# VHH binders against q9p4d8, part 15

Target 1, 280 residues: q9p4d8
Amino acid sequence: MDFMKPETVLDLGNIRDALVRMEDTIIFNFIERSQFYASPSVYKVNQFPIPNFDGSFLDWLLSQHERIHSQVRRYDAPDEVPFFPNVLEKTFLPKINYPSVLASYADEINVNKEILKIYTSEIVPGIAAGSGEQEDNLGSCAMADIECLQSLSRRIHFGRFVAEAKFISEGDKIVDLIKKRDVEGIEALITNAEVEKRILDRLLEKGRAYGTDPTLKFTQHIQSKVKPEVIVKIYKDFVIPLTKKVEVDYLLRRLEDEEDDDATQKSGGYVDRFLSSGLY

## First folded at step 4 (VHH)

Design u4 (framework vhh_7b18_3)
Fold by ESMFold2-Fast, scan of step 4:
Structure u4 (fold): chain B 280 residues (1-280), chain A 120 residues (1-120)
Amino acid sequence: as target 1 above (280 residues)
Amino acid sequence: QVQLVETGGGLVQPGGSLRLSCAASGFTFSDYWMGWARQVPGKGLEWVSYISTGGSTEYQDSVKGRFTISRDNAKSTVYLQMNSLKPEDTAVYYCATEGYSSGWYDFDYWGQGTQVTVSS
C-alpha cells in the first residue's frame, strides 16, 4: 500500500495486509500497557494542575503528541485520524499532496471520543496488571496508553477504506440501501458470521503466541501478560462494532459525492467512475 | 466440508497462455470474494488477482493487462486466464476465498495449488 498511488490503497490484498499488521500492533501495544496498573488518576479530569488545560492527564499528553506530530505531516496521511483535530499545527516540512481516495466527508467520520471512553472504562481494566494506582510510573503508563489509542484509532477508522472498496465493488446493491436509509440492511451486507469467527479464532491463536512468557515454557505455570481471551473479547465487543459503525456511517453519506442519480444506478457505475478518475 | 481444487497448470513456452480453474464446494460461493496467489521459487507467497462478489477485479502490477480473473457463480468456479506468460510467472498458483465482515477482509480457505512452469 502506497498512499501516493491510489490504485494500491483500495487494493483488497493490500487492505487485508494492512488490517493484519494493525492487528499485530494492537496486540503488542496491549502487552506493553499490561505491565502497568490501571492508574485511574491518569484518566480523571483535572486530577493534575495542568496550565491552560481542562481535561485528564492522558488527554493533555495525547493532545501535545498530536500537535507535535502534525508539524511533521503525520495527520496529512489519509490513514491517521486525530483524537484532537483542533490542536493540529501546520507542518514545517515540504507539503505532500496525497491523492483523494475517500469521500469528501471522510474526515468527519471520527469515533475517537467513543474509543477514548471505551479504552479507559473497559479496555484498561481488562488488560492492566492490577487495579489501583501506580504513582511511580504515570508517564510511562500514559505513553503506553497513547500507543494503544492511536493503533485502535487507525484500525477502527481504516473501516473507511474497507467501506469505500466495498462501495466500489458492490455499489448498485449498496445504493438502494443508502437511499432507504436502511442501517440494518447495510449492517447485514457488511457482516458475515463465519468470517468473524475465523478472525476471532486467529486472534486467540496470536494472543496465545505473543503473550506467552518463553522463560516459563518448561513449567505448568505459563501466564500470558494479557489473557488471550481478553484480546478476543475486546475485538468482539468493541473493535468489530466500532469498525462496523464507521463503515455504516461512511456508507450512509456516500451518495453526497454523487453528482446525478442516473450515474449511480448503472451496474458497475461506481467502478467505472473510479477507473475514469485514474484510481485503478 | 469446504474444498478448493485448482487445475489447469502445466508447462508452457514464453509468450504462451494457460487457463487456471478453481472449483469450490462446501460454502455459498456467491457470497465470497475469490482470489489467486502464487508462490515463486525463492520468494514468499504473493497475491495475483481478486474478484469481488459483484465482479469487480484487481491485479498485481506485473500481471495487469496479461491476466484476467473471472467467476461463474452457477458453477462455483473462479478462473485465471494467463496470457503472454513470462519465465517470472513460474510458480505454484493457489486459489483462496476472501470473506468480508465488519471492516475485515480475510482469507478463509486455501486450495492445494497448481504448478505453472514457463520455460523454453
Scores: ipSAE 0.051, ipTM 0.421, lowest interface PAE 4.7, mean pLDDT 83

Design u5 (framework vhh_7b18_3)
Fold by ESMFold2-Fast, scan of step 4:
Structure u5 (fold): chain B 280 residues (1-280), chain A 120 residues (1-120)
Amino acid sequence: as target 1 above (280 residues)
Amino acid sequence: QVQLVETGGGLVQPGGSLRLSCAASGFTFDDYAMGWARQVPGKGLEWVSYIYSGGSTEYQDSVKGRFTISRDNAKSTVYLQMNSLKPEDTAVYYCATDSYSSGWYEFDYWGQGTQVTVSS
């Protein structure tokens, strides 16, 4: 997948490859975070006296991380979705003008507040080495949290690209459901129980394989392994449902960019859309 | 029961042509994207072409301009017209249904595939 080449972004093979890579990244990030205790103090508002900031230590560190990385074009990339969009700084590198593959409102679809809440209340307790505090590893713990949050955000919001591909492939059926505001009908079109079972079965096997090798990434810091069943539960309970929410929210608004008198959008399908993007 | 039956493979000389067919049954064919994938010796399963339910098509770069995918919804059949065949196109070709759920695309295929051999 190359976001400078729109024809590669909605390619089903490239989407599949991206989803597999993001799945692997999430598993490895969970394993990294699992070496630390839960450290509830990291997530508690006003636990530490942070100058000119009301929030948790994680909120502050994540916002600073995003401020710094926005300056090197991280959030110019269409697959990166910030947790704190209001802290982003102007890049000091020349801007990259990525061709738009997604609808004009894509940047308004942001479930990061839900991700952050679920991460701190459900995911961290499930994957952490223990329930207590680990004062001497506070910074390392929070950095592992940031990597987990960013990989979850990317995976979940990647649903926008999947939804766009589905809109193109399903055509008239999806259009009818959008016009009727049929949320349940849209959800049914993007749900396949057999596919979801295979995803969960694959996650279970990956969790077993990656969680038992002492020579895995950051070997000197791996003190605990994530139970494979916990990884499956997180995907079933949170990753898949939040991805579905992103897709439904995206699709419900998709006709906002479609005008009956715009022949370029409706004739010739996928190729015409690329030409109308101004890349050819 | 979902079933995909691939036919049309065979031995052909370089530069020749073959037309593969895939007869589908057991699902609402018109609602699904269909595709072709191939198993090349020494490589894993490689995607070749997709045709969406709406009729738009996508091709792997190495076959673009030489292969054409099409579908006949009345017959629940997908086709792959292969022109200007090269020895590198030698593979077992599998018909596939596009499977999707909640941010995941998967290439589902069934049956034995059809062998395509390009040699002189």
Scores: ipSAE 0.017, ipTM 0.406, lowest interface PAE 5.9, mean pLDDT 82

Design v1 (framework vhh_vobarilizumab_d1)
Fold by ESMFold2-Fast, scan of step 4:
Structure v1 (fold): chain B 280 residues (1-280), chain A 120 residues (1-120)
Amino acid sequence: as target 1 above (280 residues)
Amino acid sequence: EVQLVESGGGLVQPGGSLRLSCAASGFTFSDYYMAWYRQAPGKGRELVAGISSGGSTSYADSVKGRFTISRDNAKNTLYLQMNSLRPEDTAVYYCATEGYSSGWYEFDYWGQGTLVTVSS
């Protein structure tokens, strides 16, 4: 995938490869975070006396990371979505003129507030080693949180690219549903229960493999405890539903950038791009 | 339940022709993107041809001009007409449907496939 070459961005094989890579990153980040206790003080607003800041320790640390990374063009990339857009600073690197691939409103599709809430209230308690505090590990814990949050954000918002590819390739039914404001219909159109089952089954296998020390292959009690079923549950309950929300929200607005209904034309659609790449 | 059953494979000499069929059941065939994949011994699966619900077609460079994909929505059947067959076309051929769900794209394929052997 090359964001300077639009034809590579909406290529289904490249999209699939990116999703698989992001899935692996999320699993590894969850494993890293799981070695620490939940440490609820990290997430409590005004728990620590941070100068000129109202919020949690995690909010502060994440915002500082985003401020620094924005200066080196991280958030100029089409696939990066900030948690705190108002703290981003101008990059000091030369400008890159990325061709527009997504709709003009794509950067307004941002579910990071929901991701942050779910992460702190549901995901952390589910993967943490325990519910208490670890005073000596608060910083390490928060750093692991940031890695988890940024990888989740990137994966979930990548649904915008998937939705755009689907709209271009087979938008006839989607256009009809958009005009009727049929949210349930759009969600049904982008859902395939058998495909989801295969994804979850593969994720379970990856969780088992990645959570096992290959030199100590007979037991999970020797190394960090990894619960593959918890990883699958997080995908089923949060990652997949939030990705669908991003896709639905993106598609509902998609006609705003269109001159007419001919936008659903199949010429040069995903089938052509998919085969030209030699991918599935 | 949902099933895809491939047929029409066989042994042919180089330069020969075969027509593969894929009978689909258990879903609204006309609404789905369909594709043909193949897998030669010791190789991964590769996409051969695809056809959208609306009839737009695409082909891998290796078969373009020799193979033709088509569909009969009334009969829930997908076809692959293979002309000017070459030894390197020897593979098990599978039909597949779209695997779009939850922000994912991949093909979902079922069944045994149909063996095509091109032997000189």
Scores: ipSAE 0.042, ipTM 0.358, lowest interface PAE 4.5, mean pLDDT 81

Design v2 (framework vhh_vobarilizumab_d1)
Fold by ESMFold2-Fast, scan of step 4:
Structure v2 (fold): chain B 280 residues (1-280), chain A 120 residues (1-120)
Amino acid sequence: as target 1 above (280 residues)
Amino acid sequence: EVQLVESGGGLVQPGGSLRLSCAASGSIFSINAMAWYRQAPGKGRELVAGITSGGSTSYADSVKGRFTISRDNAKNTLYLQMNSLRPEDTAVYYCAAEGYSSGWYEYDYWGQGTLVTVSS
């Protein structure tokens, strides 16, 4: 997949390969986070007196992380979706102009608020080494959280590319459902139970394999790791459903751009005809 | 308590200009990001322009090159300069200020809106 080449971005095979690679990143990030206790103080609003900031320690750290990374073009990439879009700063690196492959409203399809909520309330308790506070590791814990959150965000919002690819390939069926505002019909059309089962089976095997570290054989204490069934449960209950929500929300609005797309196509066609005619 | 009050809306001819202002009260200005949103009849609410506490700006593609967002921290005022106005810019424009709530980012503070009508 090459974001400079739109045809490679909307290729379903390339999308699938990207999603499979993202599974590895998510599993490894969960394993890293699992070495720390849940540390609920990290997620509590105004638990710490952070100067000039209202929010949790994690909110602050994630927002600062995004502010810094925006300055080196991270959020110019089509697949990166910020948790705090309003903290992003101008890049000081030369701009990369990626071709637009998604609808004009794509940046408004953002479920990061839901991701953050499920991460702190459901995912962290499931993967953490213990339920209590770990005072001496709050910063390391929050850094691991950020890596988990960003990889989850990228994976879930990749549904926008899936939705656009499906719209292009099955436009007539999808257009009819959009015009009817048939949410259930759209969800049924994009759902493939066989594919979902394969994803869950693959995750179970990856979770088993990636939890093994040969160097730990000489440790007196077994290092904490995520149970494979917990990874599967997180995907089944949260990752897959949120990806579907992204796809449905994207598709429901897809016809809003048809007038703009038609106008752009007419303008482009006119210019192409003018230039190809050799009028100058 | 934070309050946002918009002003500057009105009727304008296509191709004309308007400058919207948002006066902020309370302790939220200067340290928080601010934004302008709009909502046209029968359409969803859309982000028009955003500005960070440090002054970095972002714009919706539909207004890029025509609208300019700016802030005056000394006056606790947010501005939207709208040039080359088109009939499709007709909407109620809302001022919004950043907030963080229980790990969820959202614009927590909103004004009541100011109507902009672009028509002959």
Scores: ipSAE 0.000, ipTM 0.111, lowest interface PAE 20.5, mean pLDDT 81

Design v3 (framework vhh_vobarilizumab_d1)
Fold by ESMFold2-Fast, scan of step 4:
Structure v3 (fold): chain B 280 residues (1-280), chain A 120 residues (1-120)
Amino acid sequence: as target 1 above (280 residues)
Amino acid sequence: EVQLVESGGGLVQPGGSLRLSCAASGFTFSDYDMAWYRQAPGKGRELVAGIYSGGSTSYADSVKGRFTISRDNAKNTLYLQMNSLRPEDTAVYYCAAQEYSSGWYEYDYWGQGTLVTVSS
């Protein structure tokens, strides 16, 4: 996949390869996080007196990471979606002008608030080594959380590329459903129960395989490796459903870009994008 | 059982033409996005051309204007018309069918490939 070549981005084989690689990243990040106890204090709003900040320790640390990474073009990449868009800084590196692959409103589709809520309330309790605190490891714990959150965000929001490819693929069939605002019909078109079962079966196998790495047998935290069944449950209950939400939300608005392109009606975004040679 | 069977490969002189076919069975062909990939000796697989179930097409820059992808849903067959062939087009050509879902990282059905050799 090359974001400078749109045809490689919407290639379903390349999309599959990207999603499989992101799956591996998520599993390995969960394993990293599983070395630490749940440490509820990391997620508790105002648990620590952070100057000029109202939120959790994790919220603060994640926002600082996003602030720094925006300055080196991380969030200029089409597949990166920030948790705290308001903290992003202007990059000091030269801009990369990626060709437009997604619809004009793609940046407005952001389910990171839901991801953060599910991560702290459902995922962390499922993967952590125990329910207690590890005062000496709060920073390391939060860093592992950030890696988990960013990989989940990237995987779930990659649904925008999947949805664009599906829009191209289905032609008139999906256009009709969008015009009718038929959410159930759109969900049916993007859902294949047999494919989803194979995904979950593969995740179970991967979880087992990663857990049997001989090098893990002699670590202090061997007992805190993630249960394969928990990885499957997270995908079934959260990753797949949130990806569907992203796809449906994207598709419902997709015909906005297919409207009569009368320049006077679309002067703001349309003309500006044309003159600037893109969104970047 | 899903099967994709490629045919039409062979030896051709530079500047010549070939038409590849891919016969599909075991699934509803008209619902699937189809593609041609190729793998030259010592290189990874690369996308050559794609055709979506709705009829839209895409091409790699290296073949744009020379190759044409098409499909015949009544015959469950995918085609690649290759014109103005060059030695660098020498590769095994693979037919692929994409399964889709909201998880969409499963999986292309692949044929076993057909060899195209462009040489004098």
Scores: ipSAE 0.015, ipTM 0.383, lowest interface PAE 6.9, mean pLDDT 82

Design v4 (framework vhh_vobarilizumab_d1)
Fold by ESMFold2-Fast, scan of step 4:
Parts: sequence; structure tokens; C-alpha cells
Structure v4 (fold): chain B 280 residues (1-280), chain A 119 residues (1-119)
Amino acid sequence: as target 1 above (280 residues)
Amino acid sequence: EVQLVESGGGLVQPGGSLRLSCAASGSIFSIYDMAWYRQAPGKGRELVAGITSGGSTSYADSVKGRFTISRDNAKNTLYLQMNSLRPEDTAVYYCATEYSSGWYEYDYWGQGTLVTVSS
């Protein structure tokens, strides 16, 4: 996959390979986060007196990271989606102009608010070492959170590329559903239960393999840093459903880019057909 | 984005029952914490009941034991079962999502459904 070559980006095999590789990043980020307690103070709005900022410690730290990274072109990359698009600064590096592979509104497809909500309320309690506070480690905890959030965001919003690839390959059927605004029909069409089962089975295997310390031979019951079943549950309940939401939201708007082009082509085609009819 | 539409309100006698429904669209319903609020004539809005994405419930003292909040994630619908209704339960009932990051607001609200408890 090469974002400078659009044909490699919309190749379903390349997309699948990228999604499989992203599983490793997510699992290892969860393992890193699992060394810390839940530390709910990190996520509580106005817990700390941050000057000129109304939000959580995590919200502040993540927004500062995104401000810095935008200045070195991180968000020029088509697969990076910011949590706080309003804090992004102009890059001081020469701009990289990636070819437009997605629809004009692709940057408006952003479920990071939902990701942040589920991360703090569902994911952190499932993977953390304990439910209490670790005052000594708040910064390290929040840094691990940022890595989890950014990898989840990239994986979930990769659904835009999946949706575009499916639109190109299955256009006629999808177009009919879009015109009817049939959300359930679009969701059914993009859903593949066998693929989803394979993803969950593979995650269970990876969770068991990657989370186990092979030198910890005296451990009898707890073998891994994060319960593999928790990783599977997170994907089943949140990652896969949010990826589908991204695909549906993307597809519902997809005809917006086609309207003017179709009108122009129809006008040209009509004239050409009339002139070639053998009458005039 | 989430759009919420309440239904099931109406006129009931004291001691009667009503079931309110809130249909959600536009986003994955199952990931949201949901709540029912009400606003009585001449009063401010008050929280009636809440349910987390995981199914944990909470209730205002005034309705505890009489009202039951539930959700059906397959149908993208939130419910409020109201039993043993009292005249003081008369209010417009609102469905809402709960989310705050502080510096951006994404609380989604329905338009409300009127419940009148009187003979």
C-alpha cells in the first residue's frame, strides 16, 4: 500500500493486510496501557486546574500532541484522523500532496468522539491493572492512552478506504440503497459474518500469544498481561461496529461527488449519440 | 451524529402505566450512555433515569421502584416503563445521550414527549 499510488490504496488485499498489521499495534498498545491502574482522574473533566482549558487531563495532553504533530505533517497523511481537528497548526515542513483517493467529504467522517467515550468508559476498565488511582504515573498512563486512542482511530477510520473500495466494486447495488437512504440495507451489504469471525478468532490467538510472559513459569492461572477475551470483546462490541458506522456514514454521502460529473457526462453522451444516430 | 425521537406519551389516570420509547438513528446506539430527563410546567429539567452502554442503571429518588429504564441495542431503542404514575409525574420527557470532554459538546437530545397524569 502506497498512498502516493491510489490503485494500491483501494486494493482489497492491501487493505486486508493493513488491517491485520494494525491488530498487532492495538494489542501491544493495550498491553502497555495494562501496566497502569485505571486512574479515573485522568479522564474527569476539570479534575486538574489547567490554564485556559476546560476538559480532562487526557483531552489536554492529546490536543497538545496533535497540535505538535500537525506541524510536522502527521495529519497530511490520508490514514491519520485527529481527535481535535480545531487545534491543528499549519505545517512548517514542505507539504506532501497525496492524491485524492477518498470522496471530498472524507475528512468530515470522524467518529473519534465515540472512540474517546468508549475508550474511557469501557476499554480502560477492561484492560487496566486495577480500578484505583496511581498518582505517580498519571503522565505515563495518559501517554499510553494516546497511543491506544490513535491506533484505534486509524483502524476504525480505515473503514473509509474499505467503503470506497466496495463502492467501486459494487457500485450499482450500493447506489440504489444510498438513493433510498437505506441504512440497514447498506449495513447488511457491507457486513461479512465469516470475515468478522476470522478477525475475532485471530485476535484471540494473538492475545494469548503476545500477552504471555514465557519466563513466568510459576504462574498457574493468569498467563497474560491483558485477558485475550477482553481484546476480542473490544473488537466485537466497539471496533467492528464503529468501523461499520464509518463505512455507512461514508457511503450515505458518496453520491454528492457524482451529481455534477454525471450531469456533465449525460449531456455530452446525449449529443454524441444524437449525432452518431445516422439521422443527422 | 445521533438523532433521537421520543414516543409513547399521553394522558393517563393516577396509578396508571405508560411506556416511553426513544428511537435512535445516525450512530451506533450501543456505545452511548443514555438517560431520560423530564421538565414539569414551571420547573427546570431533572434527570429521571440513566443507563450505561454496559447496562448499569440509576434512578432519581422520586421515581425509584416505580420506573424502569431499559435498552434494546438490536432495535436502537431506549425505553422507560412508568408504573404507579402520580400527578407530579406530569412533564415533558426527553431522551438524551451523555458525553462530555469539556471543551466540545455532543449531548444529543430528543424533542420530548408529553406525559399528563390526571383524571
Scores: ipSAE 0.000, ipTM 0.254, lowest interface PAE 14.9, mean pLDDT 82

Design v5 (framework vhh_vobarilizumab_d1)
Fold by ESMFold2-Fast, scan of step 4:
Structure v5 (fold): chain B 280 residues (1-280), chain A 120 residues (1-120)
Amino acid sequence: as target 1 above (280 residues)
Amino acid sequence: EVQLVESGGGLVQPGGSLRLSCAASGFTFSDYYMAWYRQAPGKGRELVAGIYSGGSTYYADSVKGRFTISRDNAKNTLYLQMNSLRPEDTAVYYCAREDYSSGWYEGDYWGQGTLVTVSS
């Protein structure tokens, strides 16, 4: 996959390879987070007296990370979706102009608020080493949270690319449902129980491999494991449903970009454009 | 029930050509994305080529320019035209119906496969 070449981005083999890699990254990040206790204080609003900030420790740290990373072009990449878009700064590196492969409104599709809520209320309690506080590791814990959140965000919002690929390949089936605003019909078109079973089976085997890897013979192996069934449950209950939400939201608006090309390129439009440009 | 039946496999010399066919039944063929996969002994399954319901195609780098995927919706048949065959193309070739779920396209039904052996 090369975001400078749109045809490689919507290639289904490349999409599958990207999704497999994202899956591995998510599992790895869960294992890293699992070495720490849940530490609920990290997620409580106003738990710590952070100057000029009204929010949680995690919210502050993540927003600072996104402010810094925006300055080095992270959010120029079409697959990166910020949790705090309002904190992003202008890049000081030369801007990369990626060709538009997604619809014009793609950057308005953002479920990161839902991801953050589910992560702190459901995912962290499921993967953490214990339910209590671990005050001596709050910073390391929050850094592991950021890696988990960003990888989940990339995987879930990657649904925009998959939805676009489906629209270009099967647009006629979708157009009528979009015109009717038939959410349930669109959900049915993007759902296949056998495909989902294969995803979950693959996750279970990957989770088992990480838990039973014969090369990990030290005490650290025991301390860092996440139950395979928990990984499967997170995908079934949260990753898959949120990916579907992103796809439905993307598809419902897709006809906004299917304007009448003849109207845009009529002689009147060209004349107006030339006159307004100051070329004459 | 969904059925996919491959045919056309066999023994062929390097540089030769072979055409695989896949007869589909039990579903509306024209509505589905279709693909060819292959698996050589001791290796994992590899996506070879795919064709969208609308006719657009994609190919693995290893076969690009040598293989051509096509479909005949009136006959419910998928084809793979294989030219300039190489010993490394030796594998069992599987026809697959592709469907979409959860941000993912994946084969949900496969045929039993047809063996292609490229050897002198």
Scores: ipSAE 0.072, ipTM 0.494, lowest interface PAE 4.9, mean pLDDT 83

Design v6 (framework vhh_vobarilizumab_d1)
Fold by ESMFold2-Fast, scan of step 4:
Parts: sequence; structure tokens; C-alpha cells
Structure v6 (fold): chain B 280 residues (1-280), chain A 121 residues (1-121)
Amino acid sequence: as target 1 above (280 residues)
Amino acid sequence: EVQLVESGGGLVQPGGSLRLSCAASGSTFSIYYMAWYRQAPGKGRELVAGITSGDSTSYADSVKGRFTISRDNAKNTLYLQMNSLRPEDTAVYYCAAEEGYSSGWYEYDYWGQGTLVTVSS
């Protein structure tokens, strides 16, 4: 996959391979986070008196990381979706002008608020070494959280590329459903139960393989491995459903870039329009 | 609670200029980020430009070099100077403000009602 070559980005096989590779990052990040207690204080708004900031310790730390990384053009990449777009700074590096492969409103499709809520309320309790506070490791815990959140965000929002690729390949069917605002119909059309089953089966095997690695015994932190079944449950209950939400929300608005009914009625017309848009 | 009121929209010929203003009232003390969005007929809402309380700015590629965002924190007012206007800039322009992270950030904490900008001969 090359973001400078739109045809490689919207190839469903390349998208699939990218999603499969992202599974490894997510699992390893969960294992890293699992070394620490849940530490609920990290996620409570105004738990600590942070100057000029009204949020949690994690919120502050993540926002500062995003501010710094924006200055080295991290968020110029089409697959990076910030948790705090309001804190992004101008890059001091030369700008990379990636071709626009997604619809004009793609950056408005952002479920990071839902990801953060689910992460703190469901995922952390499921993977943490214990339910209590761990004052000694507050910063290390929050750094592990940031890595988990960013990898989840990238994986879930990759659904925008999946949605665009499916729109190009199945335009006629999708257009009819969009015009009817048929959320359930769109979700059914984009759902492939066999693919979802393969994803869950693969995650179970990866969780077993990675979670039982004895090299983790020698870390300085509490040695706690994520149960493979918990990884599967997180994907089944949150990652896959949120990815579908991203796809549905993206598709429901897809005709907003089409100004005329004639354009929306043409089979394959969106592919022609995309190609004729002068993408580099 | 914060209220945003836009002004400055209107009809202008291609190549012309307009300056939009957004006056914020109420509890403005913690407003960190303000932005201009626009929505043209048949199109989605798009970010035009954004500015932090420290005056760090960002712009959509389509408006870079033509539009300038600024804010006056003492007056609680956001501005958008639009130069070299094109027919493609025709849209309803919305002011948005974010009080801080603790609020939903895909949806801003506060939105104005919008002001129409029409670029036509």
C-alpha cells in the first residue's frame, strides 16, 4: 500500500493485509498495558490539578504527544486520526501532499471519543493486571494507554478506506441505500460474516501465541498476560462494530460530493469521477 | 455556556474579498480552539481554518494563501479574512469553538448559526 498511489490504497486485498498487520500492534500494545493495574485515577476528569487544562491525566498527556507529533507531520498521513485535532500545530517539515483518496468530509468521520470511552470503561478493566491504583507507574501506564488508543484509532478509522473501496466496487447498490437512509441495509451490505469469523479465529490464535511467550517473565513490571478470549471479545464487541460504524457514517454522506441526481444514478460513475478528479 | 454569532457574509464577485467575524459571549474563559467550517449545497461540511488560543493556525489546502484566520482573545472574536474568492468558495460558513478535551471533539462544544457567502457575478 502506497498513499501516493490511490489505486494501491483502495485495493481491498492491500487494505486487508494492512488490517491483519495492525492486529499484531494492537495485541502487543494490550500485552504491554496489561503489566499495570487499571489505575482509574488516570482517566478521571480533574483528578489532578493540571494547569490550563480541564480533563484527565491521560487526556492531557495524549494531547501533548499529538501536539508534538503534528509538528513533524504525523497527521499529514491519510491514515492517522488524532484524538485532539484542536491541539495540532503547523509542521516545520516540508509538506507532503498526499492524493485525496477519500470523500471531502472524511476528516469529520472520527469516533475517537467513543474509542476513548470504551477503552477506559471496557478494555482497560479487561486487560489490566489488577483493578486498583498503581501510583508508582502512573506515567508508564498512561504511555501504554496512548499506544493502545492510537493503534485502535488507526485500525478502526481504516474503515474509511474500506468504505470508499466498497463504494467504488458496489456503487449502484450502496447509492440506493444511501438515498433511503437505510442504515441497517448499508450495514448488511458491507458485512461479511465469513471474513469476521476469520478475523476472530486469527486473533484467538495470535493471542495464544503472543500471550504465552515466556520472555515477558523478565520485565521489571507486574507480569500479566492478556487472555486470548479477552482480545477476541474486544474485537467482536468494539473494534469490528466501531469499524462498521465508521463505514456506515462515511457511506451515508458519500453522495454529498455529488451535486446532481444523474451522477448518483450512474453505475461506476463514482470511479470515473474519482479518477477524473486529478488525484496524483 | 457560550453563544457564537457570525457576521460578514454576503454576495461578492469572483476575485473579491470578505471578512467574517464570530463573536463569542458567555463563559469564554476556557475556549482553547476556534475554527471556521463551511458547507456548500450538496457537499459535506469541511474545515476551512482553525486557530488555538496561542494563535497556532491550520488551513485547508484549498484556501491556503487566500484566507487568513485570526482571533482577538480580549474581544472574544474570531475572524476569517477571505481574499481572491472563487465561485467554489460559495457556502454557509460556520464558527465553532471547543472548550477543551473533556467535550466531544468530533462535534465542537459550540456552533454558530452560519453566515452565507455567495461568490457570483
Scores: ipSAE 0.000, ipTM 0.099, lowest interface PAE 20.9, mean pLDDT 81

Design w1 (framework vhh_7b2m_4)
Fold by ESMFold2-Fast, scan of step 4:
Structure w1 (fold): chain B 280 residues (1-280), chain A 120 residues (1-120)
Amino acid sequence: as target 1 above (280 residues)
Amino acid sequence: EVQLVESGGGLVQAGGSLRLSCAASGFTFSDYYVGWYRQAPGKQRVVVASISSGGSTKYSNSVKGRFTISRDNAKNTVYLQMNSLKPEDTAVYYCATEGYSSGWYEFDYWGQGTQVTVSS
């Protein structure tokens, strides 16, 4: 996938490969976070006296990371979505004008507030090594949290690219559902229970494979990495539903960028792209 | 077990017709894109026709007007009707799927292939 080449961004094979790679990153980050206890002090507002900041230690640290990363063009990339857009700074590097592959309002689709809430209240308790405080490791805990949050954000908001690919690949049905603002119909259109079952089965197997290494000394004290069933539950309960929300929110507004009252659909799909290229 | 099974290939004279079938087992077919591919000896595998979950169809320039792809979701089957066959259509024909759900595209499933030979 090359964001400077629009035809590679909405290629279904490239989208699939990106999603599989992001899945691996999320599992790895959960395993890294799982070595620490929940440490609720990290998430408690005003737990530490941070000058000119009225929030949690995690909120502060994440916002500082995003300020620094914005200066090196991280948030110019179309697949990166900030948690604190108001802290972003101008880049020191030359501006890159990425071709527009998503709708004009794509950057307004941001569920990071929900991701942060779910992460701290549901995900951390599920993956942490224990429920208590681990004060000697608060910084390490928060760094692992940032990696988890950023990978979750990227994966969930990648639903915008999936939704755009789906929009261009279908005919009149999507347009009709958008015109009627039929949320349930759009959800049905983007849902396939058998595909979801295969994804969850794959996650279970990856969780088992990545979560075990009997030869490493450091694993002897925390023998169990994240339980594979917990990874599956997080995807079923949070990642999949939030990705659906991103896709529905994106699709409901998609006709705003169309000039005609009936949008012209271009057939999508990896197979369709090869056929449209005239190579055969 | 998830699998695709092609059938309907055979030997036919130039100008003749064949109808290929692709039957899916182990999963619901109707929400998948399905493509027909072919591979001649010593050549790369190339796509010839596709059909979306919504029924939209696309064809390669070499087969437009001669081939028709269709689906019967109730029978979990996709068809390729091949008319006015030419010797250059000789190849092993494969069907393949790609799935989509909830921010994912799933693995391509391929059949074992069915031989089509067009003689003159």
Scores: ipSAE 0.073, ipTM 0.425, lowest interface PAE 4.0, mean pLDDT 82

